# Designs tried in a protein design chat: VHH binders against Endoribonuclease YbeY (ybeY). Part 16

Target 1, 156 residues: Endoribonuclease YbeY (ybeY), of Chlorobium chlorochromatii (q3are0)
Amino acid sequence: MSLELCNSTRQAIPNKRLLQAIRMVVQGEGYEIATITGVYCGNRMSQRINRDYLNHDYPTDTITFCYSEGKAIEGEFYISLDVIRCNARHFNVTFEEELLRVTIHSALHLTGMNDYLPEERVAMQAKEDYYLQLLKTQKSISPQKSTDNAIFSCNS
Key: E = the ipSAE of ESMFold2; O = the ipSAE of OpenDDE; V2 = 0.75 times the mean of E and O plus 0.25 times the DockQ between their complexes.

## First folded at step 8 (VHH; framework vhh_ozoralizumab_d1)

Design e1 (from a1 with S105G G106S S107T; at its last look DockQ between E and O 0.79; V2 from the best seeds 0.00; counts 0 for: pae E 2.2 > 2)
Fold by OpenDDE, look of step 8:
Structure e1 (fold): chain B 156 residues (1-156), chain A 125 residues (1-125)
Amino acid sequence: as target 1 above (156 residues)
Amino acid sequence: EVQLVESGGGLVQPGGSLRLSCAASGFTFSSYWMYWVRQAPGKGLEWVSEISGSGGSTKYPDSVKGRFTISRDNAKNTLYLQMNSLRPEDTAVYYCARTYVIYYGSTYKTHMDVRGQGTLVTVSS
């Protein structure tokens, strides 16, 4: 079991809270982490991935790769900090809040949740709100498991 | 190394049956959705069947529904396709494929990242 976050940028991010958010979502939805890699990157990397895998030649807030079915989650996601910053301004929220929201969103996708239909989008947004509020109420961050890796620099 | 190896293809008469197998290695087989796809001569790749990691969910296109059955033995890392009531139009190279889902925006895409070498099924009188 491993949860690792990679930051390919020079921007500071709330590492512990991001890890906590992912764990909280996965556990809260009744799943366990087998292997999850979260990559926080810039627009260049996001656009490259979006182009190569989805034929979309533009950056996006998040792309989530869900590999496995079942209770053990295997997957990875790529979040553009540049897009997050832009969105935060647009939605008039803090960078951190938007970053956490999108991270939670990606984690929910890893559990198999989708937001394709309007009702599904509403449901997923409700989940996002729930977990964001839950994070706010938690005063302390649980210790990281030995198998979890903290933020490291990406070599990509 | 991720590997898929199809077998069981051959020549069969119309109305006959075949059972294809796909041996998987190099990954946690039970965790992945699996596809059968086929390619007939001069035609593009066609989806034939899908099955969830646990085997609890299966889907078929109308072209094979009621005739083909996808199954899996996770203990043996093997995917199966039981083909009954075969028709000449079922003639194709059949591939097993590993799949995953990419979520982006409010949409998703199923991607096939690995396929086997294929096994030829020929339905002819």
Scores: ipSAE 0.406, ipTM 0.771, lowest interface PAE 0.5, mean pLDDT 91
Fold by ESMFold2, look of step 8:
Structure e1 (fold): chain B 156 residues (1-156), chain A 125 residues (1-125)
Amino acid sequence: as target 1 above (156 residues)
Amino acid sequence: EVQLVESGGGLVQPGGSLRLSCAASGFTFSSYWMYWVRQAPGKGLEWVSEISGSGGSTKYPDSVKGRFTISRDNAKNTLYLQMNSLRPEDTAVYYCARTYVIYYGSTYKTHMDVRGQGTLVTVSS
């Protein structure tokens, strides 16, 4: 089992809360973690991934690779902090709130949740709000102190 | 290193049967949907079957439904394709492939990220 986050940028991110958010979503949706890698990057990497895999030549806020469909999640996601910064200004929310929302969104995709149809998008947004609220009311981290499934650096 | 190796191809008469195998290594085999695809000479790739990680869900196009059966042995990291009632139009190189889903924007795409070297099946008199 491993959950790894890495940051290929110089922008500070709230690693501890990001890990907490991912674990809350996975557990709350009734799944387990086999391997999750989260990459926080800039527009250049996001744009490269979109071009190489998705035939798009522009960055997006997140790209989520869902390798497995079973109970034990295997996957990775790539979040552009440049897009997060722009979207946070557009939506008039803090950088941290937008980053947590998009991280939760990526974790929900890893559990197999879609957002292609309008009703699916509404359901996804409701789940995002739900987990954001749970994260706020659970201000302290679980008493578990283990760090064996977390890495806070990225080699890109 | 992720590796897929097909075997079991050969020459068979129309109406005959073959069983293809695909040995997988370098990943958690039981966690992935697996595909069989084929390529006839001078043609593009054609999907011929898919199976869920557990083996509980399978799907086939109409062209092979009822004749081909995909299966897997997760303890041996091996994917199989049982091909019965073979026809000359089934002549192709058969590949196994690992797939996954990429979510982006408000949509998604299925991606084949690893494919084996293939095994040739020839159906002729």
Scores: ipSAE 0.328, ipTM 0.740, lowest interface PAE 2.2, mean pLDDT 85
ESMFold2 (binder alone), look of step 8: mean pLDDT 83; pTM 0.819

Design e2 (from a1 with S52R; at its last look DockQ between E and O 0.72; V2 from the best seeds 0.54)
Fold by OpenDDE, look of step 8:
Structure e2 (fold): chain B 156 residues (1-156), chain A 125 residues (1-125)
Amino acid sequence: as target 1 above (156 residues)
Amino acid sequence: EVQLVESGGGLVQPGGSLRLSCAASGFTFSSYWMYWVRQAPGKGLEWVSEIRGSGGSTKYPDSVKGRFTISRDNAKNTLYLQMNSLRPEDTAVYYCARTYVIYYSGSYKTHMDVRGQGTLVTVSS
């Protein structure tokens, strides 16, 4: 069992809150973490992955690879901090809020939640709002498990 | 190293049955969606069966529905394809494949990242 975050950029991110967000979502949805890797990167890496796997030659906010079905979550996601920054400005929210939202979004996908249909998108957005609000109201950060690793210098 | 090894192929008469096996190693087999795919001579790759995690759901195309049954033994890291009422058009190399889902931009894609060497199934009188 491991939860690992990696930041391939030089930009600081709220490491503990991101970890907390992922745990909160996974556990809140009734799942457990087997192996999750969250990679925070720039546009170059995002675009490369988007190109190689999806034949989309442009950066995107998040790409989530879900390997497992069941209670034990296995997967990884790639979030472009550059796109997050742009989106934050566009939506008139803070960088941190947008980053947490997209992280929560990715974690929800790892639990098998879909946003393919309009009604599913609405439902997923509601979940995002719920967990984002929950995160804001928490007085303390949940304890980090010993198996959770935060590596914020990635080789890409 | 991730490995998939198919077996059980062979020559069978129309209306006959075969059971294919796929031995998986190098990954957490029980967590992954698994597929059987086939390639007939001169044709492209065709999906013939899906089984998702926890063994709860299976899917088949109309071409094999009611005749083929996919199953898995997670304890043995083995995928199976029971093929009944075989037809000449079922002649193909059959592959087991590991798959996962990629979520992006409000959509998704199923990705097959690993396949075995395949096993030949020939249906002929």
Scores: ipSAE 0.559, ipTM 0.855, lowest interface PAE 0.4, mean pLDDT 91
Fold by ESMFold2, look of step 8:
Structure e2 (fold): chain B 156 residues (1-156), chain A 125 residues (1-125)
Amino acid sequence: as target 1 above (156 residues)
Amino acid sequence: EVQLVESGGGLVQPGGSLRLSCAASGFTFSSYWMYWVRQAPGKGLEWVSEIRGSGGSTKYPDSVKGRFTISRDNAKNTLYLQMNSLRPEDTAVYYCARTYVIYYSGSYKTHMDVRGQGTLVTVSS
């Protein structure tokens, strides 16, 4: 089992809160972690992934690769902190709140939740709000009994 | 390490039936979405069926819906395609494929990461 976050930017991010959010979503939706890699990056990497995999030539807030369907999640996600910063300003929320929302959104996708249809988007947003509120009411990070040590590592 | 091996193709008359098999190894078969895709001579790849890892959800394009049935036996690591009421336009090399989902911007895309060598189905009048 491993949960690993990587930040390839100079933007400070709330590492412990991000790990807490991912674990909370995975456990709350009734799943376990086999391997999750989260990459927090800039627009150049986001745009490159969109171009290479999705035939888009623009960055997006998150791209989530959901490799497995079973109760033990295998997957990875890429979040552009540049897009998060712009969206936080647009939505009049803090950078941290937007980053947590998009991280929760990515984790929900890893549990197999879709948001393609209108009713699915409503359900996704409701889950995002729910987990954001739960995270707000928690003061400490619970020890993860079966989680390998999270290591923030990226190629320099 | 990951291997997918199709079998069961052959020559059939229009209106006939065939059952294709795909033996999977080197991965946790039950955890992955599986596809059948086909390639007619001189054409591109066409999706013909999908099945979730549990076997509880299946999908088909209109061109084969009602005639083809995808199934899986997770205990035997085997994917199946039952093809009934075959037509000459069903002539193709049929491949099984392992896939995963990429979610982005309120949308998603499936991506084939491993495909077998294929098995030829010829439907000839």
Scores: ipSAE 0.412, ipTM 0.764, lowest interface PAE 1.9, mean pLDDT 86
ESMFold2 (binder alone), look of step 8: mean pLDDT 82; pTM 0.810

Design e3 (from e1 with S52R; at its last look DockQ between E and O 0.67; V2 from the best seeds 0.51)
Fold by OpenDDE, look of step 8:
Structure e3 (fold): chain B 156 residues (1-156), chain A 125 residues (1-125)
Amino acid sequence: as target 1 above (156 residues)
Amino acid sequence: EVQLVESGGGLVQPGGSLRLSCAASGFTFSSYWMYWVRQAPGKGLEWVSEIRGSGGSTKYPDSVKGRFTISRDNAKNTLYLQMNSLRPEDTAVYYCARTYVIYYGSTYKTHMDVRGQGTLVTVSS
């Protein structure tokens, strides 16, 4: 089991809360973490990935690669902090809140949840809200597993 | 290193049957959606079967539905394709492929990131 976060930017992010959010979502949805890698990057990396894999030559808030089918989650996601910052301003929320929301969103995708249809989008958004509120009510950060790694300096 | 190795191809008469195998290594086989795809001479790559987790969910195009059956043995890291009632138009190189889903925006894309070298199936009288 491995949960790893990587920050390729110079911007500080709430590491422990992000880890907690991912764990909360995965466990809350009834799954287990096998291997999850979360990469927080800038627009350049986001755009590169978007271009290479999706033929979209522009940055986006999140791209989630879901490898697994079943209870053991395998996947990775790439979140652009630049887009998050922009979105936070647009939605009139804090950077941290938007970052946590998008992280939760990505984690939900890893559990197999999708938002293809309008009703699915509403349902997923409700889940996002739920986990955001749950995260806020936590009095302490959940214990981290020894296999969890937080690498907040990426070489990419 | 991720590897997929197909086997079981050969020459068969119309109406005959073949069973293809794909040996997987270098990744957690049981976690991945697996595909069989084929490429006939002069044609593009065609999807012919999908199997998702636990082998409980399978999909087929109309072209092979009712004739082909995809299955997997996770303990053996092996993917199978049972092909019955073979037709000349089934002649192709058959590949097993590992797939995953990429979520972006409010949509998704299925991506085949690796496939084997293929095994030739020839259906001819």
Scores: ipSAE 0.509, ipTM 0.812, lowest interface PAE 0.5, mean pLDDT 91
Fold by ESMFold2, look of step 8:
Structure e3 (fold): chain B 156 residues (1-156), chain A 125 residues (1-125)
Amino acid sequence: as target 1 above (156 residues)
Amino acid sequence: EVQLVESGGGLVQPGGSLRLSCAASGFTFSSYWMYWVRQAPGKGLEWVSEIRGSGGSTKYPDSVKGRFTISRDNAKNTLYLQMNSLRPEDTAVYYCARTYVIYYGSTYKTHMDVRGQGTLVTVSS
């Protein structure tokens, strides 16, 4: 099992809180981690992925690859910190709050949640709010030590 | 090594039936969405059917809905396509494919990452 985050940018991110958020969502939704890779990147990588896989030529806040929908999650996500900063400004929230919300959003997708239909969007937002609140009040679900808590900058 | 091996193709008359099989190996079959796609002579790939990992949800385009049934046996790592009421326009090489889901914005797209060698289905009189 591994959970790894990498940051291909010069922007500092709250590594410990991001790992906690992902674990909290996966465990809270009743799943296990086989392999999750989270990449925090800029608009160029986001735009490239959108062009190559999605026929979009613009960046998005997150792109989440769900390789499997089994009990043990296999997947990865790419979050553009440039989009996060822009959206945080537009929504008048902190960079960290927006980043945590989008990270939780990506983790919820990895558990198989959709958000295309209006009802699905409401349910997704409710789960995002729930895990954001839980992160603020509980900090973590389990204090088990893990060798996959290390984070490194990715070579991009 | 991930492998998908199709079988069951052949020559049938219009109105006939065929059952295609796809043997999967090298991955956790039950964890993946699976597709059948086909390629008619001189045409591009056309999606024919989709099934979720558990087998609980299936989808079909209008061109085959009501005539084709996708199914899977996760204990045997096998995907099936039952094709009934076959028509000449169903003539194609049929492929099974492993797929995964990419979420972006408030939508998703399925990406085909492994495809089998195909099995030829010919519908003619």
Scores: ipSAE 0.391, ipTM 0.748, lowest interface PAE 2.0, mean pLDDT 85
ESMFold2 (binder alone), look of step 8: mean pLDDT 84; pTM 0.833

Design e4 (from e3 with V101I; at its last look DockQ between E and O 0.78; V2 from the best seeds 0.55)
Fold by OpenDDE, look of step 8:
Structure e4 (fold): chain B 156 residues (1-156), chain A 125 residues (1-125)
Amino acid sequence: as target 1 above (156 residues)
Amino acid sequence: EVQLVESGGGLVQPGGSLRLSCAASGFTFSSYWMYWVRQAPGKGLEWVSEIRGSGGSTKYPDSVKGRFTISRDNAKNTLYLQMNSLRPEDTAVYYCARTYIIYYGSTYKTHMDVRGQGTLVTVSS
């Protein structure tokens, strides 16, 4: 089991809370972490990935790669902190709240949840709200497992 | 090493049947969505069937729906394509492909990262 976060930017992020969010979502949805890599990057990296894999030459809030189906989750996600900052201002929420929401969103995708249909979108949003509230109520963060790594100096 | 090896191709008359196999190795086969794709001479790659890793749900394009059946044996790490009522336009090299999902916005895309060498299917009178 491996859960790794990478921050390719110079902006500080709440790494412990992000790790907790991912664990909480994966476990809460009845799954286990096999290998998850979360990359927090800027617009440049986001746009490059979006272009190369999706033929969209613009940055986006998150791109999630799901490699496996089943109880053991394997995947990656790329979240643009620049887009998160923009969205936070737009939605009149804090940067941290928006970042956590999008991280939860990405983790939900890794569990196989989608938001393609309007009803699915509503359901996924409800899940986001649920886990976000759950995080807010938890005052103590569980000790980080030895297999969970936070790398905040990744080169990409 | 991840490997996919197709077999079962050959010459068949119109209206005939053929069963393709794909032997997978080097990865957890049961966890992946698998595709059959084909490439006819002078044409691009065409998707012809999908089977999900969990649940085994299948999808087909209209061009082969009702004629082709994709299946998998996870215990044998093998993917199958049963092709019935074959037509000359089905002539192509057929590939099995491992896929994963990319979520973006409110949509998703299937990405193929590994294909086999292919097996030739020729439908001719």
Scores: ipSAE 0.486, ipTM 0.805, lowest interface PAE 0.5, mean pLDDT 91
Fold by ESMFold2, look of step 8:
Structure e4 (fold): chain B 156 residues (1-156), chain A 125 residues (1-125)
Amino acid sequence: as target 1 above (156 residues)
Amino acid sequence: EVQLVESGGGLVQPGGSLRLSCAASGFTFSSYWMYWVRQAPGKGLEWVSEIRGSGGSTKYPDSVKGRFTISRDNAKNTLYLQMNSLRPEDTAVYYCARTYIIYYGSTYKTHMDVRGQGTLVTVSS
């Protein structure tokens, strides 16, 4: 079982809060972690992934690779901190709030939740709000799952 | 190392049948969607069938629906394609492929990340 975060930028991110958010979503939706890798990167890497895999050439806030199905999640996600920064300004929320929301969004995708149809999008947003509020309510929590805590920079 | 190895191709008369096999190794086979795709001489890649990890959902294009059946044996890590009522236009190299889902924006895409080297099926007299 492995949960690892990697930051390829110079921008500081709240690693412990991000790990907590991912575990909370996975546990709350009734899943387990086999392997999850979260990569926090810049626009250039996000745009390259979009071009190479998705045939478009603009950055997006997150790209989530869902490798397997079933109860044990195998996957990874890539979040552009440049897009997060811009969106946080646009929505008049903090960088951390927007980053946590997008991280929760990616984790929900890893549990198999879609957001293509309008009704699915409403349900996704409701789950994002739920986990954000739950995270605000829980200031300090002892880990309830056995996972490896990997805090590192993959390019710094 | 992730490997997919197809077998069971050969020469068959129109109206005949063949069963293709794909041996999978190096990953948790039962956790992945699997595809069969084919490539006729001088043509592009054509999707032929898909099956989810559990085996509970299958899909086919109209060109093969009712004639081809995809199945899997998760205990043996093997994917199958039963091809009946074969036609000359079914002549192609057949590949099995592992797939996964990529979510981006408010949409998603299925991606083939590994395929085998293929097995040749020739339907001719």
Scores: ipSAE 0.450, ipTM 0.780, lowest interface PAE 1.6, mean pLDDT 85
ESMFold2 (binder alone), look of step 8: mean pLDDT 83; pTM 0.821

Design e5 (from e3 with M112F V114Y; at its last look DockQ between E and O 0.82; V2 from the best seeds 0.00; counts 0 for: pae E 2.3 > 2, grease 25.5 > 24.2)
Fold by ESMFold2, look of step 8:
Structure e5 (fold): chain B 156 residues (1-156), chain A 125 residues (1-125)
Amino acid sequence: as target 1 above (156 residues)
Amino acid sequence: EVQLVESGGGLVQPGGSLRLSCAASGFTFSSYWMYWVRQAPGKGLEWVSEIRGSGGSTKYPDSVKGRFTISRDNAKNTLYLQMNSLRPEDTAVYYCARTYVIYYGSTYKTHFDYRGQGTLVTVSS
């Protein structure tokens, strides 16, 4: 099993908190990780993925590839830090809070949660709020313990 | 490397039966929705059946409902299509296919990422 994050930008992101968020969502929803790759990128990569797979040319905050539907999750997500920055300003929240929320959103999709119908969106938002609160209430004197293979920077 | 290999096609008289197999390798078979699709001579691809990764949910178009049965053996990484009461209109190359889901902007899209080389089924007297 592996959980890997890749940052193709020069913008700092809270890697350890992002990994914790993903693990918390996956485990909290009753799933296991087979492979998850999270890519934090700019608008150019987001636009390319949207064009190549989704037939449109604008960037989105996240694009989540759910390869599996079993108990052991296999998937990828791509989050545009440019969109996160814009949305954080619009919603008057910190960059980190918006980034964590969108990361949690992507992880919830990896567990098979939809948000197309209005009641589904309400449920998704409630789960996002729940996991954000859990992250805020965590009290630890030391950083989250992680394996060296779970954190890396990407050069692409 | 993902591989999907269909087998079991052949020549069958109308009213006969045939069982297709698809051997899967290079991925966690039980985690994926699998499909059978077919292409008749001179026609486009037609969806024939769908089965969830667990094997618990199946779906068929009206053209084959009641005659075809999709199944899977996740221990053997094999997908099956049992075809009964075959008709000349069922003549086609049959493919197994793997899919995944892409979520974006409060919507999603199903994407076929791999299919096999196909197996020919000919129904003729």
Scores: ipSAE 0.302, ipTM 0.725, lowest interface PAE 2.3, mean pLDDT 84
Fold by OpenDDE, look of step 8:
Structure e5 (fold): chain B 156 residues (1-156), chain A 125 residues (1-125)
Amino acid sequence: as target 1 above (156 residues)
Amino acid sequence: EVQLVESGGGLVQPGGSLRLSCAASGFTFSSYWMYWVRQAPGKGLEWVSEIRGSGGSTKYPDSVKGRFTISRDNAKNTLYLQMNSLRPEDTAVYYCARTYVIYYGSTYKTHFDYRGQGTLVTVSS
């Protein structure tokens, strides 16, 4: 069981807070981490993935691959830091806040949460707000299982 | 390496029954949504059964609902399709398929990433 984050860019990101956010969401929603990989990339990689898997030839904020159904979460997500930066400006929030929000959003998807319907979107946004607020107020989450490992790596 | 191996196909009379099996290996079978899909001659691929994770929620299209039953044995890494009341229009190559969900924007897509070689089911008098 592992949680791994990879940053393929030169942009600094809040690694510890991102890890905390993912763990907090997964645990908070009543699930466990089996294998989660979070990849933070640029527009080129995002667009490539979006093209190859979804036939959308443009970058997007996040693409989440959910492999598992059940308590143990298996999945991966790809977040474009370039899009995050743009969105942060658009929404008049900090880069970090938007990054955390989208990371939380991706983690919620990994738990099987949908935002397809309007009411689902509202519910998911409420969850995002909840976990963002929780992240701001708490310095640490409940102890994770000893088998869970967190690794951060930079890809070139 | 992910492997899916279907078996159990054959020739059957209309109204007959068959039970297909799919042996899975190379991945955590119990964690994945699994599908049976089929391809009839000259037609495209269509799904005929879905089974999700623990607890095994299942879905069927109207074309096979009430006649087909998908199930799984996670201990044996095996997927099953019980087909009853078979019809000539059920004639097809049947595939076991592993799936995952891709979330993007405000929507999602179910993706078939692996399927087996298939097993032929022929329903004919």
Scores: ipSAE 0.505, ipTM 0.815, lowest interface PAE 0.5, mean pLDDT 91
ESMFold2 (binder alone), look of step 8: mean pLDDT 79; pTM 0.776

Design e6 (from e1 with Y108R; at its last look DockQ between E and O 0.62; V2 from the best seeds 0.00; counts 0 for: pae E 2.9 > 2)
Fold by ESMFold2, look of step 8:
Structure e6 (fold): chain B 156 residues (1-156), chain A 125 residues (1-125)
Amino acid sequence: as target 1 above (156 residues)
Amino acid sequence: EVQLVESGGGLVQPGGSLRLSCAASGFTFSSYWMYWVRQAPGKGLEWVSEISGSGGSTKYPDSVKGRFTISRDNAKNTLYLQMNSLRPEDTAVYYCARTYVIYYGSTRKTHMDVRGQGTLVTVSS
């Protein structure tokens, strides 16, 4: 089992809360973590991934690679902190709140949740609100000591 | 490190049989749908077969249905393609692949992850 976060930017992010959010979503949706890698990056990397994999030449707030099916999640996500900053301004929320919401959104995709149809988008937003509210409390879903990998920063 | 290594290709006469193998490592093999795809000289990739993580669901295009059988051994992390009644048009480099889903914005895209060197099958009299 491995859950790792990587920050390729100079912007500080709330690593412990991000890890908590991911675990909360995965466990709350009835899944297990096999391997999850979260990368927090800038628009340049997001745009490059969109060009190389998705035939689009624009950055997105998150790109989520869902590798496995079943209860043991293998996947990764890439979140552009530049897009998060712009969207937080647009939505009139803090950078941290928007970052947590998008991280929760990515974790929900890793559990197989879609948001293509309008009703799916409503359901996704409701789950985002639910987990964001749970995270705003100071309680943890899991009281046991974590065996996940340590947080690190990405270079290059 | 994710690896997919194809083997079992060779020269066979029309009407003959071959069994291809794909050794998988670096991921939870049983959790993935797996695919065989092929590329004839100068052509693009063509889907040949797919199998669910458990092995309980398989699919084939009409061009190979009834002649090819995909299977897997999750204890050995190995994918197989049994190829019977081979024809010259089956000549190609065969690759195994896993798939994954990419989410961005409100869009979902399925991506075919072909990363091995493949194994050459030549059907010639």
Scores: ipSAE 0.216, ipTM 0.677, lowest interface PAE 2.9, mean pLDDT 84
Fold by OpenDDE, look of step 8:
Structure e6 (fold): chain B 156 residues (1-156), chain A 125 residues (1-125)
Amino acid sequence: as target 1 above (156 residues)
Amino acid sequence: EVQLVESGGGLVQPGGSLRLSCAASGFTFSSYWMYWVRQAPGKGLEWVSEISGSGGSTKYPDSVKGRFTISRDNAKNTLYLQMNSLRPEDTAVYYCARTYVIYYGSTRKTHMDVRGQGTLVTVSS
């Protein structure tokens, strides 16, 4: 079991809160972490991934790769901090709040949650709101498991 | 290294049966949705069957529904395709494939990232 975060940028991010958010979502939805890698990157990396895998030659807020079926989650996601910043301004929220929201969103996708249909989108947004609120009320960060690693220097 | 190796193909008469196998290695087999796909001469890749990691969910196109059965033995890291009532139009190279899902925006896409070398199935009188 491993949960790893990687930041390929020079921008500071709330490491502990991001880890907490992912754990909270996965556990809250009734799943377990087998292997999750979260990569926080810039537009360049986001666009490259979007191009290579989705034939979209532009950056996006998040791309989530879900590998597993079942209760043990295997997957990875790529979040562009540049897009997050832009979105935060657009939605008139803080950078941290938007970052947490999108991280939660990605984690929800890893659990198999969809937002394709309008009703699914509404449901997913409700989940996002729920977990964001939950994070705000929790002052204590859950202890990290020994297998959880936060690497805030990416080689790519 | 992720590997998929298909076997069990051959020549069979119309109405006959074959059982294909796919040996998987290099990854946690039980965690992945698996596909059978086929490619007939001069045609594109066609989806033939889908099975969830646990084996609890299976799907088939109408072209093979009721005739083909996908299954898996996770303890043996093996995927199977039981093909009954074979028809000449079933002639193709059959591949097993590992799949994953990508979420982006409000959409999702299923991808096949690894396929084997395939096994030839020829249905002919």
Scores: ipSAE 0.363, ipTM 0.739, lowest interface PAE 0.6, mean pLDDT 90
ESMFold2 (binder alone), look of step 8: mean pLDDT 82; pTM 0.811

